# Designs tried in a protein design chat: VH-VL binders against Probable Brix domain-containing ribosomal biogenesis protein. Part 30

Target 1, 155 residues: Probable Brix domain-containing ribosomal biogenesis protein, of Methanococcoides burtonii (q12zb3)
Amino acid sequence: MLITSSRKPSANTRTMCKYLASFFNCKYMTRGKMGLIDIVSLCENGLLMVVGDYHGSPGSIMFYDSHGVELLSIHLSVFYPDGYKYTPLKALEPSINGDGELFNLLSYYLDIPEGECYYDSKCLIASDDHLEFVYLDNMLFRLNIKNYRKMVMSE
Below, E stands for the ipSAE of ESMFold2; O stands for the ipSAE of OpenDDE; V2 stands for 0.75 times the mean of E and O plus 0.25 times the DockQ between their complexes.

## First folded at step 15 (VH-VL; framework fv_daclizumab)

Design r3 (from q5 with heavy chain I30T Y111S; at its last look DockQ between E and O 0.73; V2 from the best seeds 0.00; counts 0 for: pae E 3.1 > 2)
Fold by ESMFold2, look of step 15:
Structure r3 (fold): chain C 155 residues (1-155), chain A 122 residues (1-122), chain B 106 residues (1-106)
Amino acid sequence: as target 1 above (155 residues)
Amino acid sequence: QVQLVQSGAEVKKPGSSVKVSCKASGYTFTDYYMHWVRQAPGQGLEWIGYINPAYGSTYYNQKFKDKATITADESTNTAYMELSSLRSEDTAVYYCARSEWDLFPGDYFDSWGQGTLVTVSS
Amino acid sequence: DIQMTQSPSTLSASVGDRVTITCSASSSVDYMHWYQQKPGKAPKLLIYDASYLESGVPARFSGSGSGTEFTLTISSLQPDDFATYYCQQYDSYPYTFGQGTKVEVK
């Protein structure tokens, strides 16, 4: 998976990209002036995640496949626990847990093992209302879901 | 300079179809979604849907799902919208408008075509 | 669907007047845009994300608001500003527009 941002991201959005890349053990690449075709070419056969900015904060996460097809786009806001600060995470293999349509979509597209959250693990807890990023039994941050759009198969 | 040039006005009979074109220039066509918006005489604006020209994916306002078909031809930098089973209430000016591919949500339309009047009458 | 309601529908004003147009959303909205449309022309983006001026838009235009209530203000109306103004939400599909506010010469 390759993670990038929309153009001209805020510092907060760049930091979210770094945290997501650290959580999923994948590469964050600075967007610069690259367009859709350019960025997709750098994904090779992997998934593309684009983090969008809303006035200094992350406001969306969009997923595209290695052929540039939009798979899932999520409109969101970020909640940080008290005392939150940026730190690199250990490269533990993440798992996903939860229920609902968004959980099923993320479980499928992220291709990470479904499983319980253990006290010594990296775990994404997904529902239609929240995405909680848990590391060593502590929530790093939560994404509050406002809306989402999934791929439309129009031929 | 960004330009969106639409095909000319059409007069159509009820039950027929029409295909409106929107030719883009002055920018990288595959970096922008192409939207269609209609405006009935004396009325406000109504969003129909969009296409991502790079890969042909579309998204429609449910109201227009069975009425409109949006396509694009990357080789000619042209988007199309076909309206089927035309009725008098489909009489409107139809605009194409672009937005950047990675602005979900918050797709604002930074450039518009000049509009194409489609008149449906007996 | 998020319904966008503008008021007034028509506003009569003179050059130099301060003009205020409101837009109310049926539920909370983070992404709101304003467009200007002159007769026989396509709409033109004026303000994005409630308060940010599009490039080339005169400083007499400003936008404010959050949640369900938004305003567009023209601090000193100029002859070029007689037009119809539309708000638009992009928070959720389908994207919807307000019914428009026509600013006409008094």
Scores: ipSAE 0.354, ipTM 0.737, lowest interface PAE 3.1, mean pLDDT 88
Fold by OpenDDE, look of step 15:
Structure r3 (fold): chain C 155 residues (1-155), chain A 122 residues (1-122), chain B 106 residues (1-106)
Amino acid sequence: as target 1 above (155 residues)
Amino acid sequence: QVQLVQSGAEVKKPGSSVKVSCKASGYTFTDYYMHWVRQAPGQGLEWIGYINPAYGSTYYNQKFKDKATITADESTNTAYMELSSLRSEDTAVYYCARSEWDLFPGDYFDSWGQGTLVTVSS
Amino acid sequence: DIQMTQSPSTLSASVGDRVTITCSASSSVDYMHWYQQKPGKAPKLLIYDASYLESGVPARFSGSGSGTEFTLTISSLQPDDFATYYCQQYDSYPYTFGQGTKVEVK
């Protein structure tokens, strides 16, 4: 998976991108002035995640396949626990658990194994309302889901 | 200069179909989503759906999922909307409008076509 | 669906007047935009993200609000401003518009 942001992302959005990249053991690429086609061209295989900035904070996550097809877009806000500071995560294999349609979609698109959260794991807890990112039994952050859409491919 | 030029007015019988076109110029066609919005006579605006012209992916208002089909031709910078099984209630001015792709979910329509009147009458 | 209700539906005013249009959302939204439409013409973007003025729009137009309540203000109404104004949310699908506020000559 490749992670990037909207154009001119805030420091908070960039930080979120780094968190996500560290969590999923993937590459964060600075967006710069690149258009969608340019970015997609760099994603030969796998999934493209674009983190959108909303007035200085992460406000959305959009998923594209390697062909540029928009798969899923999530409108969200971020909640950070008190006292949390960004630190690179260990290269552990992440897992996902949860329920609901969003869980099913993310489980499928992210292609990470389903499993329970353990003390020594990266774990994404997904529901239609929240995405909780857990690292070593501590919640890193929670994404509050406002709404989401799944795109339909024409023909 | 950004321009969206739509096809001319249509008069159709109930049960028939119509396809409206929207030709874009003055910008990179694939850098923006193309939306369709309708306005019945003397009424407000209703969002129908949009397409990503770069890749052909679409998203519809559920109200119009069985009514409208949105397509795009990158080679001609033209977006299309086909309306099927036309009824008198489908009589409206239909607009194409663009929005930036990377502003989800806060996109706005910064450019509009001139509108296409579709009249459905027996 | 998020319902957008504008107030008033019709507003009579004179040139030079301060005009305020309100838009109420049935639920909280993060993104609100305002459009101007004249008879026989397509809508024109005025304000995006509640308070940002679109390029080329006169400074007499302004927007404010958050949550469920938003306002469009014309500080001093000009002859060119008589039109119908629409609010629009792009926060949740389906995207919806207010019913419109017609600003007419008093």
Scores: ipSAE 0.356, ipTM 0.818, lowest interface PAE 1.5, mean pLDDT 92
ESMFold2 (binder alone), look of step 15: mean pLDDT 91; pTM 0.922

Design r4 (from q5 with heavy chain Y55H F104W; at its last look DockQ between E and O 0.83; V2 from the best seeds 0.00; counts 0 for: pae E 4.1 > 2)
Fold by OpenDDE, look of step 15:
Structure r4 (fold): chain C 155 residues (1-155), chain A 122 residues (1-122), chain B 106 residues (1-106)
Amino acid sequence: as target 1 above (155 residues)
Amino acid sequence: QVQLVQSGAEVKKPGSSVKVSCKASGYTFIDYYMHWVRQAPGQGLEWIGYINPAHGSTYYNQKFKDKATITADESTNTAYMELSSLRSEDTAVYYCARSEWDLWPGDYFDYWGQGTLVTVSS
Amino acid sequence: DIQMTQSPSTLSASVGDRVTITCSASSSVDYMHWYQQKPGKAPKLLIYDASYLESGVPARFSGSGSGTEFTLTISSLQPDDFATYYCQQYDSYPYTFGQGTKVEVK
């Protein structure tokens, strides 16, 4: 997976991209002036995550396949727990758990194994309302889901 | 400079079809979604749908899913909208308008075509 | 669908006046955009994301608001500003517009 942002991202959005990249052990690429096809062409594993900026904060996450087709878009706000401070994460293999449609979609597109959160793990707890990113038994941040759009390809 | 130039006005009979074109220039065609919006005489604006010219994926307003078909030709930087089974209620000015591909959920239309009047009458 | 209701539908004002147009959404939205349309012309983008001024738009235009209430303000109305204004949202499909506010000469 490749992670990038919308154009002219705020510091907060860039930080989120770095966190997500660190969490999923993926590459964060500075967006610059690149268009969709330019970025998609750099995706080796067939998934592009774009973090959208909204008034200085992360406001959305959009997923695209290797052809530039939109797969899933999430409208969100970010909640940081007290004492939030960005720190690079260890290269642990992330897992996902949870329930709901969004969980199923993310589990499928992110291609990470289902599993419970352990004290020494990266785990994404997914529901239709929230995405909680947990690292070493501590919540890094929570994405509050406002809504999401899934795209279904015609046969 | 960015320009969207649409085809000329159309007069059609009920039950017929019409295809409106929108030729883009001054920017990379495939880097932006192309939307279609209609405006009935003296009325407001209604969003019809959009296409991603990079791969041809479309998304429609449910109200127009059986009315409009949106296509694009990258080789000519032209987007199309075909309206089928025309009725008098389809009489309107139809606009093409672009938006950036990653604006969701805050899509806005920064450039518009000049509009194409489609008149449906017996 | 999210319904957008503008107020007023028609506004009579004079050059130099401060003009305020409101847009009310049936549900809370984060993204609101404003367009200007003159007779026989396509809409023109004025404000995006509630408060950002589009390039080339005069500074007398401004936008504010959040949730379900948004406003477009013209600090000092100019002759070129007599037109119909539309708000637009896309927090959810389909994209929807307000019914329009016609700003006319008093």
Scores: ipSAE 0.322, ipTM 0.801, lowest interface PAE 1.6, mean pLDDT 92
Fold by ESMFold2, look of step 15:
Structure r4 (fold): chain C 155 residues (1-155), chain A 122 residues (1-122), chain B 106 residues (1-106)
Amino acid sequence: as target 1 above (155 residues)
Amino acid sequence: QVQLVQSGAEVKKPGSSVKVSCKASGYTFIDYYMHWVRQAPGQGLEWIGYINPAHGSTYYNQKFKDKATITADESTNTAYMELSSLRSEDTAVYYCARSEWDLWPGDYFDYWGQGTLVTVSS
Amino acid sequence: DIQMTQSPSTLSASVGDRVTITCSASSSVDYMHWYQQKPGKAPKLLIYDASYLESGVPARFSGSGSGTEFTLTISSLQPDDFATYYCQQYDSYPYTFGQGTKVEVK
């Protein structure tokens, strides 16, 4: 999976990209002036995640396949816990837990196993209302879901 | 420098179809979404849908799903919209408009074509 | 679909007037744009994301609002500002526009 941002990201959006990359053990690529084709050429047949910046904070997370086809887009706001600062994470394998349609979509597109959240793990807790990113029993941040859309195949 | 140039006005009979073109220049065509928006005479704007020209995927306003077909030709940097089963209420100016691909929600149309008047009369 | 309703539909004003145009959404939206359209021309992006001026737009234009109520303000109307103004929500597909507000010379 490759993670990047919309153009001209805020510091908060760049920090979110770093956290997501560390959480999922994947690469964060600074957006710069790259267009869609340039970025997807770097995905190596993997998933592309784009973090959108709205009003100086992350406002969306969008998923594309390695050909630039839209898969899932999430409109969101961020809850920052006290003392929020980027810290590199151990390369533990993350798991996903939760329920609802968004959980099922993320479980399908993110190549990570379903599993319960333990004191010594990386865990994404997903529902239609929230995405909580938990590391060693500490919430890194929570994404509050405002809306989402999924793309339907033309079949 | 970004420019969207649309095909000329069309006069069509009810029941026929029309294909409007939008030729892009001044940017990398396949790096941006192309939208279509219509404006009936003396009326407001209605969003029809978009295409990602990199691979041809589309998204339509449900109101227009059976009316409009959006395509793109990467070799000529041209987007197209075909309107089928034309009726008098389809008389409007049709605009193409460009957006970034990496913002949702919040797509805004930074460049617009000059518009193409399609008139449907018996 | 999220319906956008502008008020007023038509506004008569003189050069130098402070002009306000409102846009009301049928449900809460976080994000919207304002466009300006002059007769016979395509719309032009004026304000994006409720309050951010597009490059090259004069500082007399401003936008504000959140939730269901948004406002476009022209602090001192100039001759070039007589036009029709549209709001557009971009929170949910289908993107929808307000019906427009025509600003006419008094």
Scores: ipSAE 0.309, ipTM 0.726, lowest interface PAE 4.1, mean pLDDT 88
ESMFold2 (binder alone), look of step 15: mean pLDDT 91; pTM 0.928

Design r5 (from q5 with heavy chain Y108H Y111S; at its last look DockQ between E and O 0.74; V2 from the best seeds 0.00; counts 0 for: pae O 4.2 > 2)
Fold by OpenDDE, look of step 15:
Structure r5 (fold): chain C 155 residues (1-155), chain A 122 residues (1-122), chain B 106 residues (1-106)
Amino acid sequence: as target 1 above (155 residues)
Amino acid sequence: QVQLVQSGAEVKKPGSSVKVSCKASGYTFIDYYMHWVRQAPGQGLEWIGYINPAYGSTYYNQKFKDKATITADESTNTAYMELSSLRSEDTAVYYCARSEWDLFPGDHFDSWGQGTLVTVSS
Amino acid sequence: DIQMTQSPSTLSASVGDRVTITCSASSSVDYMHWYQQKPGKAPKLLIYDASYLESGVPARFSGSGSGTEFTLTISSLQPDDFATYYCQQYDSYPYTFGQGTKVEVK
């Protein structure tokens, strides 16, 4: 998976991208002036995650396949626990648990194993309302889901 | 300057089909969604659907899933909407409008075509 | 579908008046857009994401609100402002518009 942002992302959005990249052990590519088509072209046989900046904060996550087809879009807001500062995460294999349609979609597209959260783990807890990112029994941040849409491919 | 120029007015018989075009200029065509919106005479606005011209992916209002087919030609910077099995209730002005696809949300329509009147009558 | 209801449907006002249009959503939405439409013309974007003024739009236009209630305000109505105004939500598919508010000369 490749992670990038919308154009002209705020510091908060860039931070989120770094967190996500560190969490999923994938690359964060700075968007710069590149079009999405250009970035998609770099995602051969992969998944593109685009974190959208909304007035200075992360506001969305959009998923594209290697062909540029939009797969899933999530409208969200971010919650950081008090006193938390960004630090690079260990290269642990992330797992996902939870319930609901969004869980099923993310489990499928992210292609990470389903499993419980352990002390020494990266764990994504997914529901239709929240995505909680847990690292070593500490919540890094929570994404509050406002809305999401699954896209259907045109024939 | 951003411009969306639509094809001219159409008069059609019930049961026939019509294809409306929307030619874009003044911006990178593939960087924006192209939406279609209709407005019946004296009525409000209804969102039909959109296409991502870069990849041809579409999303429709369920109400129009069997009525409208949206396509795009990157080589000519033109989006199309075909309406099938036309009925009198399909009489309306049809607008194309662009929106950003870099963000979700963010689907506000910042540029509109001038509209195409489609009249369905016996 | 999210239904958008504008109030009032018709508003009579004079030049210089403060005009307020309300848009009520059948369920909570995060953001709202406002458009202006004149007869025989396409809608024009005025406000996006509830309160952000589109480039080129006069500062007399403003938007506010959250949840299920949103408002468009014209601080001092000008002759060019007599038109029909529409709110639009984009939180859920399908995108839906209010029925419109016609601002006419008193």
Scores: ipSAE 0.070, ipTM 0.715, lowest interface PAE 4.2, mean pLDDT 90
Fold by ESMFold2, look of step 15:
Parts: structure tokens; sequence; C-alpha cells
Structure r5 (fold): chain C 155 residues (1-155), chain A 122 residues (1-122), chain B 106 residues (1-106)
């Protein structure tokens, strides 16, 4: 998976890209002036995650396949626990847990194993209302889901 | 510098089809989604759907799924919309408009074509 | 589909008036675009994400609102502002527009 941002990201959005890259053990690449084709070519047949900047804050996460097809786009806001600070995470393999349609979509597209959240793990807890990013039994941050749209099937 | 130039007005009979073109210039065509919006005479605006011209993927307002077909030709920087089985209520001005591909929800239409009047009359 | 309802449908105003147009959504949306359209021309984006002015739009235009209620305000109407105004939601497909508000000379 490759993580990048929309064009002209704020510092907050760039920081979220780094948080996600550290959580998923994947590359964050600065967007710059690259267009869709340039970025997709760098995904090496993997998933592309784009973090959208909306007026100084992360406001969306969008997923594209290695051919630039939009798979899932999520409109969201970010909650940080009191005292949260960025820190590079150990390269533990993340798991996903949860319920609902968004959990099923993320489980399928992220291709990470389902598993319980343990005190010594990385765990994404997904529902239609929240995405909680848990590391060593502590919530790093939560994404509050406002809306989402899923893959468009061509007529 | 961004410019969307649409094909000229059309007069069609009921039951026929029409293909409207939208030629883009002044930007990288495949980096933006192309949308189609219609406006019946004296009425408001109605969103039809879009295409991602880099890969030909489309999304339609379900109201228009069986009416409209959106395509693009990246070699000519041109998007197309074909309307089939025309009826008098399809009489409208049809606009193309572009949006960023990498924002959601963020499909603000910052550039529009001049519009193509399609008149369906017997 | 999210229905967008504008009010009023038509208003008569004089140069210098403060004009307020409202847009009501059938369910909660976070952001809204406002467009201006003059006869025979394509719509022009004025405000995106409820309150952000598009480049080149005069400061007399402002937008506000959240949830289901949004407002476009023209603080001092100018001759160039006589037009029809549309709101558009972009939170979910299909994107939908309000029916329009025509601002005409009194």
Amino acid sequence: as target 1 above (155 residues)
Amino acid sequence: QVQLVQSGAEVKKPGSSVKVSCKASGYTFIDYYMHWVRQAPGQGLEWIGYINPAYGSTYYNQKFKDKATITADESTNTAYMELSSLRSEDTAVYYCARSEWDLFPGDHFDSWGQGTLVTVSS
Amino acid sequence: DIQMTQSPSTLSASVGDRVTITCSASSSVDYMHWYQQKPGKAPKLLIYDASYLESGVPARFSGSGSGTEFTLTISSLQPDDFATYYCQQYDSYPYTFGQGTKVEVK
C-alpha cells in the first residue's frame, strides 16, 4: 500500500499520512505535483490511499487500486486523545476487528488479517461510525465517519 | 486558461440519440473527473454523472443510468455523453464540468463548458 | 437522494441591499457549494465547502451554515449580482442542486 495526500496538504494532513504509514508499515510519499497516473505507477500493483486535506485538517481517506479505480472514499473527522503525540511505531503486523459494511470493505481492500486486539499489537477497530487505531492497547487516534461511497460499477 | 468547449446545439426527433462532446484544454485532462449536468428550460440543475478519463471508469446518477453513456478519449482530450431513446423531457442544456479526483466530498465544479442545447421535438 | 430546498425562489432587491438566500437539506450535510448563473451562461462557482470564497469572488459574498441549514449572503448588492443562485450538496451521490433563487432588480 502507498499513502499520499491530496494536493497542497496542510501540516496536519501530512502528519496523518505519517501516522497511517507507521501504523500500516507502508510508505508515505509526498504528493507534490504528481497526477493520478504518476502516483498509481508508484503503487507497484498495490493499494493507493489518499488522505484528503480540507482547510487545514484531514477530511477524507480515499482508496484506489493499481489501475486508478476508486474503490472506497470516506468522509471523516479526526479525534486525538488528550496528550497524543506522534511517535514511530514498532513494525508489528496490524489486524482488523469490528463489524458493519465499512469493516467488511476495509477488511477486504486492506488485506490484513482479522484478529482480536491484544495488549501487544496494532489493531484497527472498524465500524460504520468509527475507525479506531489501537497500538499496545492504547487508542492512537479515532476517525469519526461522516459518510462513505464505495466502488462504482461501470454500466 | 482552463477551457471546456462543447459541440453545437442539436435538434432531434423522439426515439433518436445524440452525442455531445466536451473538448478540454489548459490542464492535464486525465488528472480531473469530467461531470455532466443538465438544465431543462426555465428549470434548475441536475447532475448526470462523471467519468475518470484516465481509466474510463464512470459513475451515474441512477436516474440517468439507462439514458446516458459517458465516455472519454484521452488522445483528443475530449469527453462525450450520449443520450439514447430521446423524449421531449430530455430537452435541456447539457453542461460538462470538471472536478478534482482526489477530494471527497469535494466535487466542486470550478470550470464549466458553455453548454449544448439539445431540443427533442417532433 | 438528498433534497436541497432554497428560499426564496425569487427576490427583488435594490443595489446596496443586504441579500440573504437560504438552502435547506433533507438530511444533514457537512458542506455545500454555491453557484451564480446569469442568463445564457454556465454556472460559476462562488463558495465551496459552505464558507470558502472561490478565487476572484468579491468579498461581499459570504456563506455560512452547517447540518441542514445554509446561507449565502451578499452584504451590499451590486449591479453585477442580479442572477440566479444555486446551492449544491456534495456529501453523497447523487449530487443534487437546489431549485435556484433568482435575484432581480426591484
Scores: ipSAE 0.302, ipTM 0.724, lowest interface PAE 3.5, mean pLDDT 87
ESMFold2 (binder alone), look of step 15: mean pLDDT 91; pTM 0.931

Design r6 (from q5 with heavy chain Y111S, light chain S28D L53R; at its last look DockQ between E and O 0.47; V2 from the best seeds 0.00; counts 0 for: germline match VL .462 < .500, pae O 2.5 > 2)
Fold by OpenDDE, look of step 15:
Structure r6 (fold): chain C 155 residues (1-155), chain A 122 residues (1-122), chain B 106 residues (1-106)
Amino acid sequence: as target 1 above (155 residues)
Amino acid sequence: QVQLVQSGAEVKKPGSSVKVSCKASGYTFIDYYMHWVRQAPGQGLEWIGYINPAYGSTYYNQKFKDKATITADESTNTAYMELSSLRSEDTAVYYCARSEWDLFPGDYFDSWGQGTLVTVSS
Amino acid sequence: DIQMTQSPSTLSASVGDRVTITCSASSDVDYMHWYQQKPGKAPKLLIYDASYRESGVPARFSGSGSGTEFTLTISSLQPDDFATYYCQQYDSYPYTFGQGTKVEVK
């Protein structure tokens, strides 16, 4: 998976991108002046995640396949627990658990195994309302889901 | 200058279909979502759905999922909306409007077509 | 769906008046957009994200609000401002509009 942001991302959005990249053991690429086609061209295989900046904060996550097809877009806000400071995460294999449609979609698109959260794991807890990112039994941050859309390809 | 030019007014019989076009100019067509919005006579605005012209992906208002089909032709910078099984209640002015995709979910419509009146009558 | 209710539905005012239109959402939304529509014309974007003026929009137009309550204000009504105004939310799908507020000559 490749992670990037919207154009001119705030520090908060850049931080989120780093968090996500570290969590999923993938590459964060600075958006710069690249257009969608340019970014997609760099995603030879797998999934493209675009973190949208919304007035100085992460406001969305959009997923594209390697062909540039929009798969899923999530409208969200971020919540950080008190006292948390960014630290690069260990290269552990993340797992996902949860319920709901969003869980199923993320499980499928992210291609990470379903599993329980252990004290020594990266764990994404997914529901239709929240995405909780857990590292070593501590919540890193929570994404509050306002809504999401699954795209349909034209016939 | 950004322009969205729509096809002309249509008069249709109940049960028939109509396809409205929206030709874009003055900007990079594939860098914006194209939306469709309707307005019944003397009424407010209803969002129908949109398409990403770059890849043809669409998203619809559930209310119109069986009514409207949105397509786009990048080669001509034209978006289309087909309405099927027309009823009198489908009589409205239909607008195309663009929005930036890069600022999701900040979907506001900064440019509009002039509108296309579709009249459904026996 | 998020319902948007504007108040008032009709407003009579004179040139030079301060005009305020309210938009109430059935649930919390992050921001609101405002459009102006004149008879026989397409809507025109005035304010986006609650308080940002679109390019070319006169300074007499302003927007504010948060949560479920948003307002569009015209500080000094001009002859060109008599029109119908709509609020729109983009926080949840489907996108929805208010029923409109017609600003007419008193």
Scores: ipSAE 0.222, ipTM 0.775, lowest interface PAE 2.5, mean pLDDT 91
Fold by ESMFold2, look of step 15:
Structure r6 (fold): chain C 155 residues (1-155), chain A 122 residues (1-122), chain B 106 residues (1-106)
Amino acid sequence: as target 1 above (155 residues)
Amino acid sequence: QVQLVQSGAEVKKPGSSVKVSCKASGYTFIDYYMHWVRQAPGQGLEWIGYINPAYGSTYYNQKFKDKATITADESTNTAYMELSSLRSEDTAVYYCARSEWDLFPGDYFDSWGQGTLVTVSS
Amino acid sequence: DIQMTQSPSTLSASVGDRVTITCSASSDVDYMHWYQQKPGKAPKLLIYDASYRESGVPARFSGSGSGTEFTLTISSLQPDDFATYYCQQYDSYPYTFGQGTKVEVK
């Protein structure tokens, strides 16, 4: 998976990209002047995640496949626990837990194993209302879901 | 620099179809979504749908999903919208408009074509 | 669908007047955009994300608001500003526009 931002990201949005990249053990690439075709070509046949900005904060996360097809786009706001500062995380393999449509979509597209949150793990707890990012049994941040747009599956 | 040039006005009979074109220049055509928006006489704007020209994928306002077909020809940098089974209420000016591909949920239309009047009369 | 209601529908004003147009959404929206349309012309983007002016838009245009209530203000109306103004949201499909506010010569 490759993580980037929309153009002209705020510092907060760049920090969220770094959090997500560290959580998922994947690469964050600065957007620069690249358009859709250019950035998709760098995904190495994997998933592309784009973090969008809203007035100086992360406001969306969008997923595209290696062909540039939009798979899932999420409108959100961020909640940070008091006193937490970003530091790079250990390269533990993440798991996903939860229920609901967003959980099913993210479980499918992220292709990470379903599993419980352990004291010594990374886990994403997903529901239609929240995405909670848990590291060593502590919440790093929560994404509050406002809405989302999903791909209509081909038949 | 960015230009969207649409085909000329059309007068059509009820039951027929029309295909409106939108030729893009001054930017990389496949890096932007192309939208279609209509404006009935004396009325406001209604969004019809969009196409991702790089891959031909489309999304439609439910109101128009059986009325409009949006396509694109990368080789000529041209988007098209075909309206089928025309009725008098389809009389409107139809605009093409572009947006960046990665702006969800805050998509906005930063460039518009000049509009194409489609008149449906018996 | 999120309904967008603009007020007023028509506004008569003179050059130099301060003009305020409101846009009310049927539910909270984060992203609100404003377009200007002159007769026989395509719409033109003025303001994106409630308050950011598009490149080349004069400073007399400003936008504000959040939640369900948004405003477009023209601080000193100029002859070029007589037009119809539309708000637009996209927090959920379909994209919807307000019905328009026509600013005309008094």
Scores: ipSAE 0.453, ipTM 0.782, lowest interface PAE 2.4, mean pLDDT 88
ESMFold2 (binder alone), look of step 15: mean pLDDT 91; pTM 0.925

